# Designs tried in a protein design chat: VH-VL binders against Lysosomal-trafficking regulator (mv). Part 36

Target 1, 99 residues: Lysosomal-trafficking regulator (mv), of Drosophila melanogaster (Fruit fly) (q9w060r2686to2784)
Amino acid sequence: SLNSQILYNFAAKFLPVDGEIEGEIIITDLKLYFLATYRCRYFNVNCDIANITEIWLKRYQHQETAFEILLDTNKSLFFSLQNADDWKIMREVFCDKIV
Short names: E, the ipSAE of ESMFold2; O, the ipSAE of OpenDDE; V2, 0.75 times the mean of E and O plus 0.25 times the DockQ between their complexes.

## First folded at step 25 (VH-VL; framework fv_diridavumab)

Design ae3 (from ad1 with heavy chain F103T; at its last fold request DockQ between E and O 0.47; V2 from the best seeds 0.00; counts 0 for: pae E 3.5 > 2)
Fold by OpenDDE, fold request of step 26:
Structure ae3 (fold): chain C 99 residues (1-99), chain A 121 residues (1-121), chain B 111 residues (1-111)
Amino acid sequence: as target 1 above (99 residues)
Amino acid sequence: EVQLVESGAEVKKPGSSVKVSCKASGYTFTYYAIAWVRQAPGQGPEWMGGIIPWFGTPKYAQKFQGRVTITADDFAGTVYMELSSLRSEDTAMYYCARHSVYTGDEAFDIWGKGTTVTVSS
Amino acid sequence: QSVLTQPPSVSAAPGQKVTISCSGSSSNIGNDYVSWYQQLPGTAPKLLIYDNNKRPSGIPDRFSGSKSGTSATLGITGLQTGDEANYYCGTWDSSTDAGVVFGGGTKLTVL
């Protein structure tokens, strides 16, 4: 749940293996959330910032606007930013985790 | 062709567990959830829970919380439902059903043919 | 017993119109879209209506849905013998026991 203070939010796509989901990334002091732009009670994409081990800049649609979040569970989350300038925010917030 | 293929009928003893599979094919998994809905003889449908492939976390009906486990093998396009501590009242047809993530009511547009689970001593 | 309340049975002659009601509360029908399902004997349920009044592809316009307040209604015009089945309403309940809920079902008999 969104029980922490929201620090940042920006438009993004969640990129699973066979599709893309439009929504927004919400960064709190403790967690990173992805909220889809549709109603779905089964959708829950989030991670504790503390569990993020690495963040890699990636290419999506021939642009360097995507990034992959590696978690300590050996799982990863792949996102694409709608606004490339928002990567500056990501780099600033997660500077110690950016590879 | 969009289809949900469920595993075969099960006959179980009280106290045991049953695991039913549902193989989905013919569509992009990202945009649909798979739910489990059972129906006892002469009764209406009863939602048990659901999961979206790739997205990981299932949601359960409170009635079955702690007794049902829904999992997905995303690469195989298969969703599983395991029900433990079976009792006679669990005897029912168990359906897997698909709903789009873009519908406002989680309407189930595709159904499997169902798996009969019979619990008897 | 069911969260959503339906009449247990309705009947009409071929060619006639029939309506099936579905009553809920502010935590379900009053808050979310309603779906309707047809279940023929020995078969899985079939989606008839979603989002209160939308028909999936292949569903004839003889079937219609509406919602007002905490109640929903399925309408069937030009009743055919093949329409004899059980009909269920469904929606999401946002109460403490959040989840998909169904009506108890209505058996439609074509006279």
Scores: ipSAE 0.530, ipTM 0.886, lowest interface PAE 1.0, mean pLDDT 93
Fold by ESMFold2, look of step 25:
Structure ae3 (fold): chain C 99 residues (1-99), chain A 121 residues (1-121), chain B 111 residues (1-111)
Amino acid sequence: as target 1 above (99 residues)
Amino acid sequence: EVQLVESGAEVKKPGSSVKVSCKASGYTFTYYAIAWVRQAPGQGPEWMGGIIPWFGTPKYAQKFQGRVTITADDFAGTVYMELSSLRSEDTAMYYCARHSVYTGDEAFDIWGKGTTVTVSS
Amino acid sequence: QSVLTQPPSVSAAPGQKVTISCSGSSSNIGNDYVSWYQQLPGTAPKLLIYDNNKRPSGIPDRFSGSKSGTSATLGITGLQTGDEANYYCGTWDSSTDAGVVFGGGTKLTVL
């Protein structure tokens, strides 16, 4: 569930193998959420930040706006942020997990 | 070959609960949701809720919030729907149906054949 | 209670055309995509139209869909006796009852 102590809220796209799901990333002190806005209205992700093992910086559409989150469950989640400033904040917030 | 197969018909008394299963086969669960849609005699379909099995977070129609529970077993390829506090108005055909997140959560491209739940004294 | 309103029945002869309307509101058809389903007697619904006007593979082009404002229309040309069925529209409703909603259905009789 959402923590009422929201630290960041970024407009984002979830990027499956091919395609895009629009939504937002919400970051608390303990959790990362993705809440989709259309076409997959019950595609909601929440994970403990402690369960994130690696973050890989990626390009999307030739822009440095994306990252891949690897979880300890062998799942991976690929996102692109809508705003470059938000992407820079994401790098700073999770610098210890970036490979 | 893509299939959805619901569990067998049920006859229940008012106040009890029912749990119906939906076995999915012939496709990957990644971005296909399974929803439960019921249809009372002489009525149109009624969406109850759904789940994307990989992500495990169900969404429920407001009408059923608090009475319905939808869960998934990714390894078995099976989605379950449990409806509690049954009433005679819950007598219906219950379908599981899938949709792709790309075509929309209102576009159910594969349906099971349905299973009857009858609530009577 | 059906949020989406459809005529209870329509009829036409083989070879003719019919249209089936679906009336909603700005919280559903006005802001979202419409799907249409055929339900033959004793069977599950079958998807005919998604994204307002697109056909899944295997649906003949005599089935068509359109949307204008808060209303959607299913068109069926070249009617066959096998088209005799109930037809339902469906969409997402973003109001306080948020979720997928369906019309009450239209029975098509082919005489």
Scores: ipSAE 0.232, ipTM 0.741, lowest interface PAE 2.6, mean pLDDT 86
ESMFold2 (binder alone), look of step 25: mean pLDDT 90; pTM 0.932
OpenDDE, look of step 25: ipSAE 0.196; ipTM 0.799
ESMFold2, fold request of step 26: ipSAE 0.135, 0.067, 0.148; ipTM 0.709, 0.669, 0.706
ESMFold2 (binder alone), fold request of step 26: mean pLDDT 90, 90, 90; pTM 0.935, 0.935, 0.935
OpenDDE, fold request of step 26: ipSAE 0.503, 0.440; ipTM 0.881, 0.869

Design ae4 (from ad1 with heavy chain Y102R; at its last read DockQ between E and O 0.48; V2 from the best seeds 0.48)
Fold by OpenDDE, last read:
Structure ae4 (fold): chain C 99 residues (1-99), chain A 121 residues (1-121), chain B 111 residues (1-111)
Amino acid sequence: as target 1 above (99 residues)
Amino acid sequence: EVQLVESGAEVKKPGSSVKVSCKASGYTFTYYAIAWVRQAPGQGPEWMGGIIPWFGTPKYAQKFQGRVTITADDFAGTVYMELSSLRSEDTAMYYCARHSVRFGDEAFDIWGKGTTVTVSS
Amino acid sequence: QSVLTQPPSVSAAPGQKVTISCSGSSSNIGNDYVSWYQQLPGTAPKLLIYDNNKRPSGIPDRFSGSKSGTSATLGITGLQTGDEANYYCGTWDSSTDAGVVFGGGTKLTVL
């Protein structure tokens, strides 16, 4: 559930090991959420922004539109943004965490 | 071939715990969830909870909250269900079942053969 | 005990049509898709119908599903001896105890 005001909304794909999931990245002041365009109620991808240790800019399908979020738990979330403008905004928002 | 292979039958004492495994194969894990559904003798199915591989956050039926733990070994393609503080009423066939995360609304299209768990003194 | 209510049993002769009802509430059938399962003796349930009225591949068109309001119905035409089984409806319940719920089951006897 969203308990804070939405600051940003990006069209994105979540990229697990063996597939891709279309949806939206929602950024609040405290958390990053990924909302899939899927019906499953088990789907829950989110993280506290405070727990993000590093963000690595990545390529997806030979385009520099992806990024990997590293968490303090040593887990990571891999995303690809669909819009170039969103990519620019994302880099600005998380500039202090981009390595 | 898509299949779910469950672990063997279990006989447990009251108060103990049981851990059943379900090995999934033949499909892309990202697009399917694995749920655990049990069925006591002569009764209908009862949903216990489920998990999507890679995402790792299970959802539980409230009835089993605090007593059931569902985990996944994504690399092995295996989902586990551990039920603690076993009671005689937990005697049942325990099924793992698959449903689509993209198009399914809790429609289980693939089922394991089930694991019999017997709880007796 | 079951959240969804089904008749305990139905029966008909081969070649006949039978219907199995599934009654719920606004928090489950009234709000979500219904699935139907066939369970032969000694086997795991088998998906017959999903999304109220859709058949998975391999399921003959003798099996049909419908939903209206807070109730769902499974229809079986051209009844065969091999159809003798227990049938269960299932859906998602969005109540306080949110989760998948099933009916109590209906035993179909082919006379």
Scores: ipSAE 0.575, ipTM 0.892, lowest interface PAE 1.0, mean pLDDT 94
Fold by ESMFold2, fold request of step 26:
Structure ae4 (fold): chain C 99 residues (1-99), chain A 121 residues (1-121), chain B 111 residues (1-111)
Amino acid sequence: as target 1 above (99 residues)
Amino acid sequence: EVQLVESGAEVKKPGSSVKVSCKASGYTFTYYAIAWVRQAPGQGPEWMGGIIPWFGTPKYAQKFQGRVTITADDFAGTVYMELSSLRSEDTAMYYCARHSVRFGDEAFDIWGKGTTVTVSS
Amino acid sequence: QSVLTQPPSVSAAPGQKVTISCSGSSSNIGNDYVSWYQQLPGTAPKLLIYDNNKRPSGIPDRFSGSKSGTSATLGITGLQTGDEANYYCGTWDSSTDAGVVFGGGTKLTVL
């Protein structure tokens, strides 16, 4: 369908209640994916960037390395990035969506 | 204490649909993947797909893509499987089964007793 | 249409040892973890072995598993009449979105 270029690949954790799922965030020109690293084939987040309505910057474990994504379906996803440089890049890429 | 209980046996005509439920109890429902696995008489098990209730997006076996729908209801603690366009070859015992690790896809450590779906033709 | 190949039957006397093989490919056994299930007549499958060679609580150590290349083996020592069942191997398969695949089963008869 649409040509997608991988722009960024960040080591990340998806943060459900009471746990962490290690993986990678992949950002293309059209989509945001989360792919779990270890033995979690049921867990394959993908969304159109156009469907992201709001992004809230958050702290995780006393670090400004996290964000919460609100989708137009009212579903919310919470991530923490491995390093602060990636978090700063995420802010630049999605500056028009940050609340 | 950990239990999975499927809904009762069904007899269906070819071309119709069936919806089977799986009520979970004794563990934190929302965090463990539940899969549907069927077994025709005299044959091995066949994985149809599964879902982590918290995540809400199912994964399906290619063979059933387009015919199967798996959903979860966190309030009811229940996973559903709907199979459409039924054929006589769909006659089988249908099990729900839990993957052993929260947010994981390791082996199935808990199985329901199964429920029969018979497609008469 | 079983992706994983098992012998259809094996038999041995009480007290003896048997092995049950499971043959797959690089898209499944060769690149992923194997589990084994016991199905007694008229019952649901029960997990015997996971992660190639680990036993869940309540499974006696006379059940063992191993994996080499694209093949896996279930071993049962000290065979008992209560072990008469069908045995299935299972694993994830990465080809064409097949998902979890199982063997066709091996019927164990204790003579």
Scores: ipSAE 0.460, ipTM 0.795, lowest interface PAE 1.4, mean pLDDT 88
ESMFold2, look of step 25: ipSAE 0.212; ipTM 0.733
ESMFold2 (binder alone), look of step 25: mean pLDDT 90; pTM 0.928
OpenDDE, look of step 25: ipSAE 0.426; ipTM 0.852
ESMFold2, fold request of step 26: ipSAE 0.415, 0.119; ipTM 0.772, 0.715
ESMFold2 (binder alone), fold request of step 26: mean pLDDT 91, 89, 89; pTM 0.933, 0.930, 0.928
OpenDDE, fold request of step 26: ipSAE 0.422, 0.498, 0.407; ipTM 0.862, 0.875, 0.855
ESMFold2, last read: ipSAE 0.296, 0.377, 0.310; ipTM 0.746, 0.768, 0.740
ESMFold2 (binder alone), last read: mean pLDDT 91, 89, 91; pTM 0.932, 0.927, 0.933
OpenDDE, last read: ipSAE 0.572, 0.482; ipTM 0.892, 0.875

Design ae5 (from ad1 with heavy chain S100D; at its last fold request DockQ between E and O 0.40; V2 from the best seeds 0.00; counts 0 for: pae E 2.1 > 2)
Fold by ESMFold2, fold request of step 26:
Structure ae5 (fold): chain C 99 residues (1-99), chain A 121 residues (1-121), chain B 111 residues (1-111)
Amino acid sequence: as target 1 above (99 residues)
Amino acid sequence: EVQLVESGAEVKKPGSSVKVSCKASGYTFTYYAIAWVRQAPGQGPEWMGGIIPWFGTPKYAQKFQGRVTITADDFAGTVYMELSSLRSEDTAMYYCARHDVYFGDEAFDIWGKGTTVTVSS
Amino acid sequence: QSVLTQPPSVSAAPGQKVTISCSGSSSNIGNDYVSWYQQLPGTAPKLLIYDNNKRPSGIPDRFSGSKSGTSATLGITGLQTGDEANYYCGTWDSSTDAGVVFGGGTKLTVL
């Protein structure tokens, strides 16, 4: 629910195999969301943070601004943050999940 | 060529359920949204909901919430729609339709030929 | 009743031009892209216009679309007997959780 307390809000891109989807990552005390632009209403990433098993730090377009999260369903989500400070914050917040 | 093929026509009694399949071919199934749109005789189309197969979580029109289930089988390249608690008002042509851009939600550029569901006692 | 309002019918002779209107609100046409569909008798709808005014490949340029405020218009010039069909506008609507909404349709008769 986006009525929960928002702890962090990062400008981000979701990275499918052959494209980019602009949006934002929102982190609450219990959940991680990706909210795409209003034109992509079928795509609504919503996961419990407890279901994230691993996070791998990645490069995108030669910059260390991306990460891949793995869920307990073996589904993975690949994101690039638009701001290096936000990427650093993400690393600190999820340090216990980073491989 | 890009095609969507619905399963065959069905005749159902009130209170029962129907499950219609939509087999997709000729494009990258996983990333394009497929929607279900129905059309009662003499009326305009009515969107019921849709799904991006990769994402796996459908979106439903509020009118059908609780009665409709849309799922995707990425391996079979097929989207399913199940409509429960059928009423005579559900008698219509049912289409599956693809949105025109990967992760898109605005236009339907490919339509199946449709399949008829008839609800009568 | 449809959220999007279209005239129920229009008639014109071969070679003439016609316009078909689609009237909505700020929760749909005013804030989202409009698409237009042709439905020939006994067939599925076919996309004619997307993103308000763009044509997919294979749609002749005698079909055109425009949008102003909360209204959209489909224009057809050089009418042919094969254009006889129902025409529908479609867009998203945010106000009713209806999702994608369509007009009730306009029957074009070519005489």
Scores: ipSAE 0.344, ipTM 0.750, lowest interface PAE 2.1, mean pLDDT 87
Fold by OpenDDE, fold request of step 26:
Structure ae5 (fold): chain C 99 residues (1-99), chain A 121 residues (1-121), chain B 111 residues (1-111)
Amino acid sequence: as target 1 above (99 residues)
Amino acid sequence: EVQLVESGAEVKKPGSSVKVSCKASGYTFTYYAIAWVRQAPGQGPEWMGGIIPWFGTPKYAQKFQGRVTITADDFAGTVYMELSSLRSEDTAMYYCARHDVYFGDEAFDIWGKGTTVTVSS
Amino acid sequence: QSVLTQPPSVSAAPGQKVTISCSGSSSNIGNDYVSWYQQLPGTAPKLLIYDNNKRPSGIPDRFSGSKSGTSATLGITGLQTGDEANYYCGTWDSSTDAGVVFGGGTKLTVL
């Protein structure tokens, strides 16, 4: 449920160990959501922005359009952005967390 | 051929646990979730929970939270449902059922034949 | 005791049309898609309708579904003896106890 105001939305792929899932990253004032094309509610990817400890810029398929979010739980979320402009915005929004 | 093959019937004592398996085959495993739905005699279906095998994080019905464990071996194409602290009211037919992840969690297009679990003293 | 309410039974003669209702609330039918299932004696449920009104492959157009507000309806035209079965509606409930919920079932008798 998106109760907070949406600030940004990026076309993106979630990158699990096996494969990739197309969807959209939604950034609110409090949380980051990944809305997959999957309707299945068993697939829920989100995190509190406050729990993000580090963001690492990554390469995916020879493109520097991916990033890994490290959480305070020692878990991570790996994404690839589809648009270069969104990549710029992402870096600006999370500049204080980018390592 | 798409099919879900479930393990055999179980007879259990109250307080014990039962683990039912569901082997899926004939389709691309990654695009479907497997849910467990039970049906007591003369009753309607009851959703217990589900899992996307490769994702591995199950979702449970609140009623069974803490008592049911759903796991998956995606290499073997098998999903498991373990129900602990069995009681007589757990006597039912236990189905595994498939639904497409791009469609509703309630839209089960393929069902196993069911596993009868009988709980009696 | 089912979250979704169905009439316990309906009946009609061969060739006739029957409708089966499914009543819910704003947290389930009012908010999510509805599926319908046919269950023949001694068999697992079979998906008839998904996403309120869509038929899976192999399901004849004699079966139809609709939804309005917090209620859904299954329609069966050209009733056949083989249609005698239990029918269940199902949907997702987004209440505190979120999950798939089913109706109590409707026994369809072909006279």
Scores: ipSAE 0.580, ipTM 0.902, lowest interface PAE 0.9, mean pLDDT 95
ESMFold2, look of step 25: ipSAE 0.281; ipTM 0.776
ESMFold2 (binder alone), look of step 25: mean pLDDT 89; pTM 0.927
OpenDDE, look of step 25: ipSAE 0.256; ipTM 0.814
ESMFold2, fold request of step 26: ipSAE 0.140, 0.323; ipTM 0.720, 0.767
ESMFold2 (binder alone), fold request of step 26: mean pLDDT 90, 90, 90; pTM 0.932, 0.932, 0.930
OpenDDE, fold request of step 26: ipSAE 0.563, 0.365; ipTM 0.896, 0.843

Design ae6 (from ad1 with heavy chain A33S; at its last look DockQ between E and O 0.33; V2 from the best seeds 0.00; counts 0 for: pae E 7.0 > 2)
Fold by OpenDDE, look of step 25:
Structure ae6 (fold): chain C 99 residues (1-99), chain A 121 residues (1-121), chain B 111 residues (1-111)
Amino acid sequence: as target 1 above (99 residues)
Amino acid sequence: EVQLVESGAEVKKPGSSVKVSCKASGYTFTYYSIAWVRQAPGQGPEWMGGIIPWFGTPKYAQKFQGRVTITADDFAGTVYMELSSLRSEDTAMYYCARHSVYFGDEAFDIWGKGTTVTVSS
Amino acid sequence: QSVLTQPPSVSAAPGQKVTISCSGSSSNIGNDYVSWYQQLPGTAPKLLIYDNNKRPSGIPDRFSGSKSGTSATLGITGLQTGDEANYYCGTWDSSTDAGVVFGGGTKLTVL
């Protein structure tokens, strides 16, 4: 559930090992959510912003639109943003965590 | 070919546990959720819970909460269902079924052939 | 005892039309998409209808689905002997015990 104030909403792809999932990234003051566009009540990708240790800028399909979030649990989340402007905003939002 | 292959039939004593496997193949594993649905003799299907590989936290029916555990081996493309504290009323055919991303979670487009679990003293 | 209510049985002669009803509530059929399954004797359920009225590939158009309010209906035209089976409706229930729920099933007999 989204209980915090939404600050940003980006069209994005979640990039698991074996494919792509289209959806949107929602950033609140406390959390980052990814919501898939297709109906799946089992799919829930989110993390506390406080638990983000690093963000690595990445290329996806030779385009600099992706980033990987590293969590304190050693888990990582790989995303690609569909809009270049959103990617710039994302970079600005998490600039203090970008490696 | 898209298919779900389940493990073999099980005969268990009351109070024991059973673990059934479901190997998925022929499609992109992470695009779909796998659910467990059982069917007692002469009864309709009963949803137990499900999981989406790689990212998913399993969701359980309240009836089985605390007694069922659903896990996934993402690399092997296999989902497991473990049911503990077995009782006679747990005797049923246990199906794994795929939630299609095109059909929604409430529709199962691919089913395994089922695993018979018999609980008897 | 099932969350969704179906008639226990329906019957008709070959070539005729039958309908199978599925009654629920605002927390399930009233709020979510309905799917229908055919289960032949000794086999796993087979998806017939999803999203209330859509057919998966390979399902003939003599199978149809509809939804109105808190009820859904499966229609079968041109009834064939091979249609003799149990039919189940299913949907998501968003109540406290959220999850997939099924009807009690309807046995279709072809006379």
Scores: ipSAE 0.175, ipTM 0.789, lowest interface PAE 2.4, mean pLDDT 90
Fold by ESMFold2, look of step 25:
Structure ae6 (fold): chain C 99 residues (1-99), chain A 121 residues (1-121), chain B 111 residues (1-111)
Amino acid sequence: as target 1 above (99 residues)
Amino acid sequence: EVQLVESGAEVKKPGSSVKVSCKASGYTFTYYSIAWVRQAPGQGPEWMGGIIPWFGTPKYAQKFQGRVTITADDFAGTVYMELSSLRSEDTAMYYCARHSVYFGDEAFDIWGKGTTVTVSS
Amino acid sequence: QSVLTQPPSVSAAPGQKVTISCSGSSSNIGNDYVSWYQQLPGTAPKLLIYDNNKRPSGIPDRFSGSKSGTSATLGITGLQTGDEANYYCGTWDSSTDAGVVFGGGTKLTVL
């Protein structure tokens, strides 16, 4: 089924207020996951794509490689992608949510 | 300013359960993992498991899988640990400890003072 | 039976240097970072060293850490009577029971 198929996989950092977590973003047809691959291995994050209300393009370390996603719970997740090609793909995949 | 405070000492009978709380203050509760680490008299620390309140499900050491439950209440800023089927070997000091998601899984930068759980018949 | 092996005790005079070893395996120290903790009598553990050799803010540079192969070492120079404590190493173990493991501890006596 489509629910089990990974559509995209990006090397990424999750950016909490006071740190960085290395990992990867995995996008399926229904969910966005962040799976930490180092240093916080019992950590993972997921959300239903339908619960994402807005995506804001951001800079991280003076590069346009980041975005902040806002959830319908009024919480947000801040990510930075490793390279510009993945960032461009992310923009295309979620173009209908970008403000 | 950053503090972790465990609930008070408890005395329990074998076969019962205990639930210990850890109240966090002075930092953004949801971004930092809280782990439970116990230390029996005269022994080294023993990691039981941990949770990142906002993002993750709890992870448990295999030794405690099936007996331990770790939960979080984001509004109370509190993590709970419940240990069931208690035995005399569970008599120990129980600590909650924090590490930020930036520090390694093995690095706990803030510890509570600990609380004693005594299992005695 | 701790996964990580430390000597049970060490001693030295004030002003001297000591090292405390922590021996593990390829599933833990060999593949992951080591932390060290000081536990003064009647107190909770305190982080001294993370990422093998880094000190948190407020830890004096008399405390140092290193790692080689499957072993880690805590170094303490300029020993003070206030350094008398138990010292524990910790790391991530990636064996079938993945999780944090600690050494059994080393009691440092400053005579």
Scores: ipSAE 0.016, ipTM 0.666, lowest interface PAE 7.0, mean pLDDT 84
ESMFold2 (binder alone), look of step 25: mean pLDDT 89; pTM 0.922

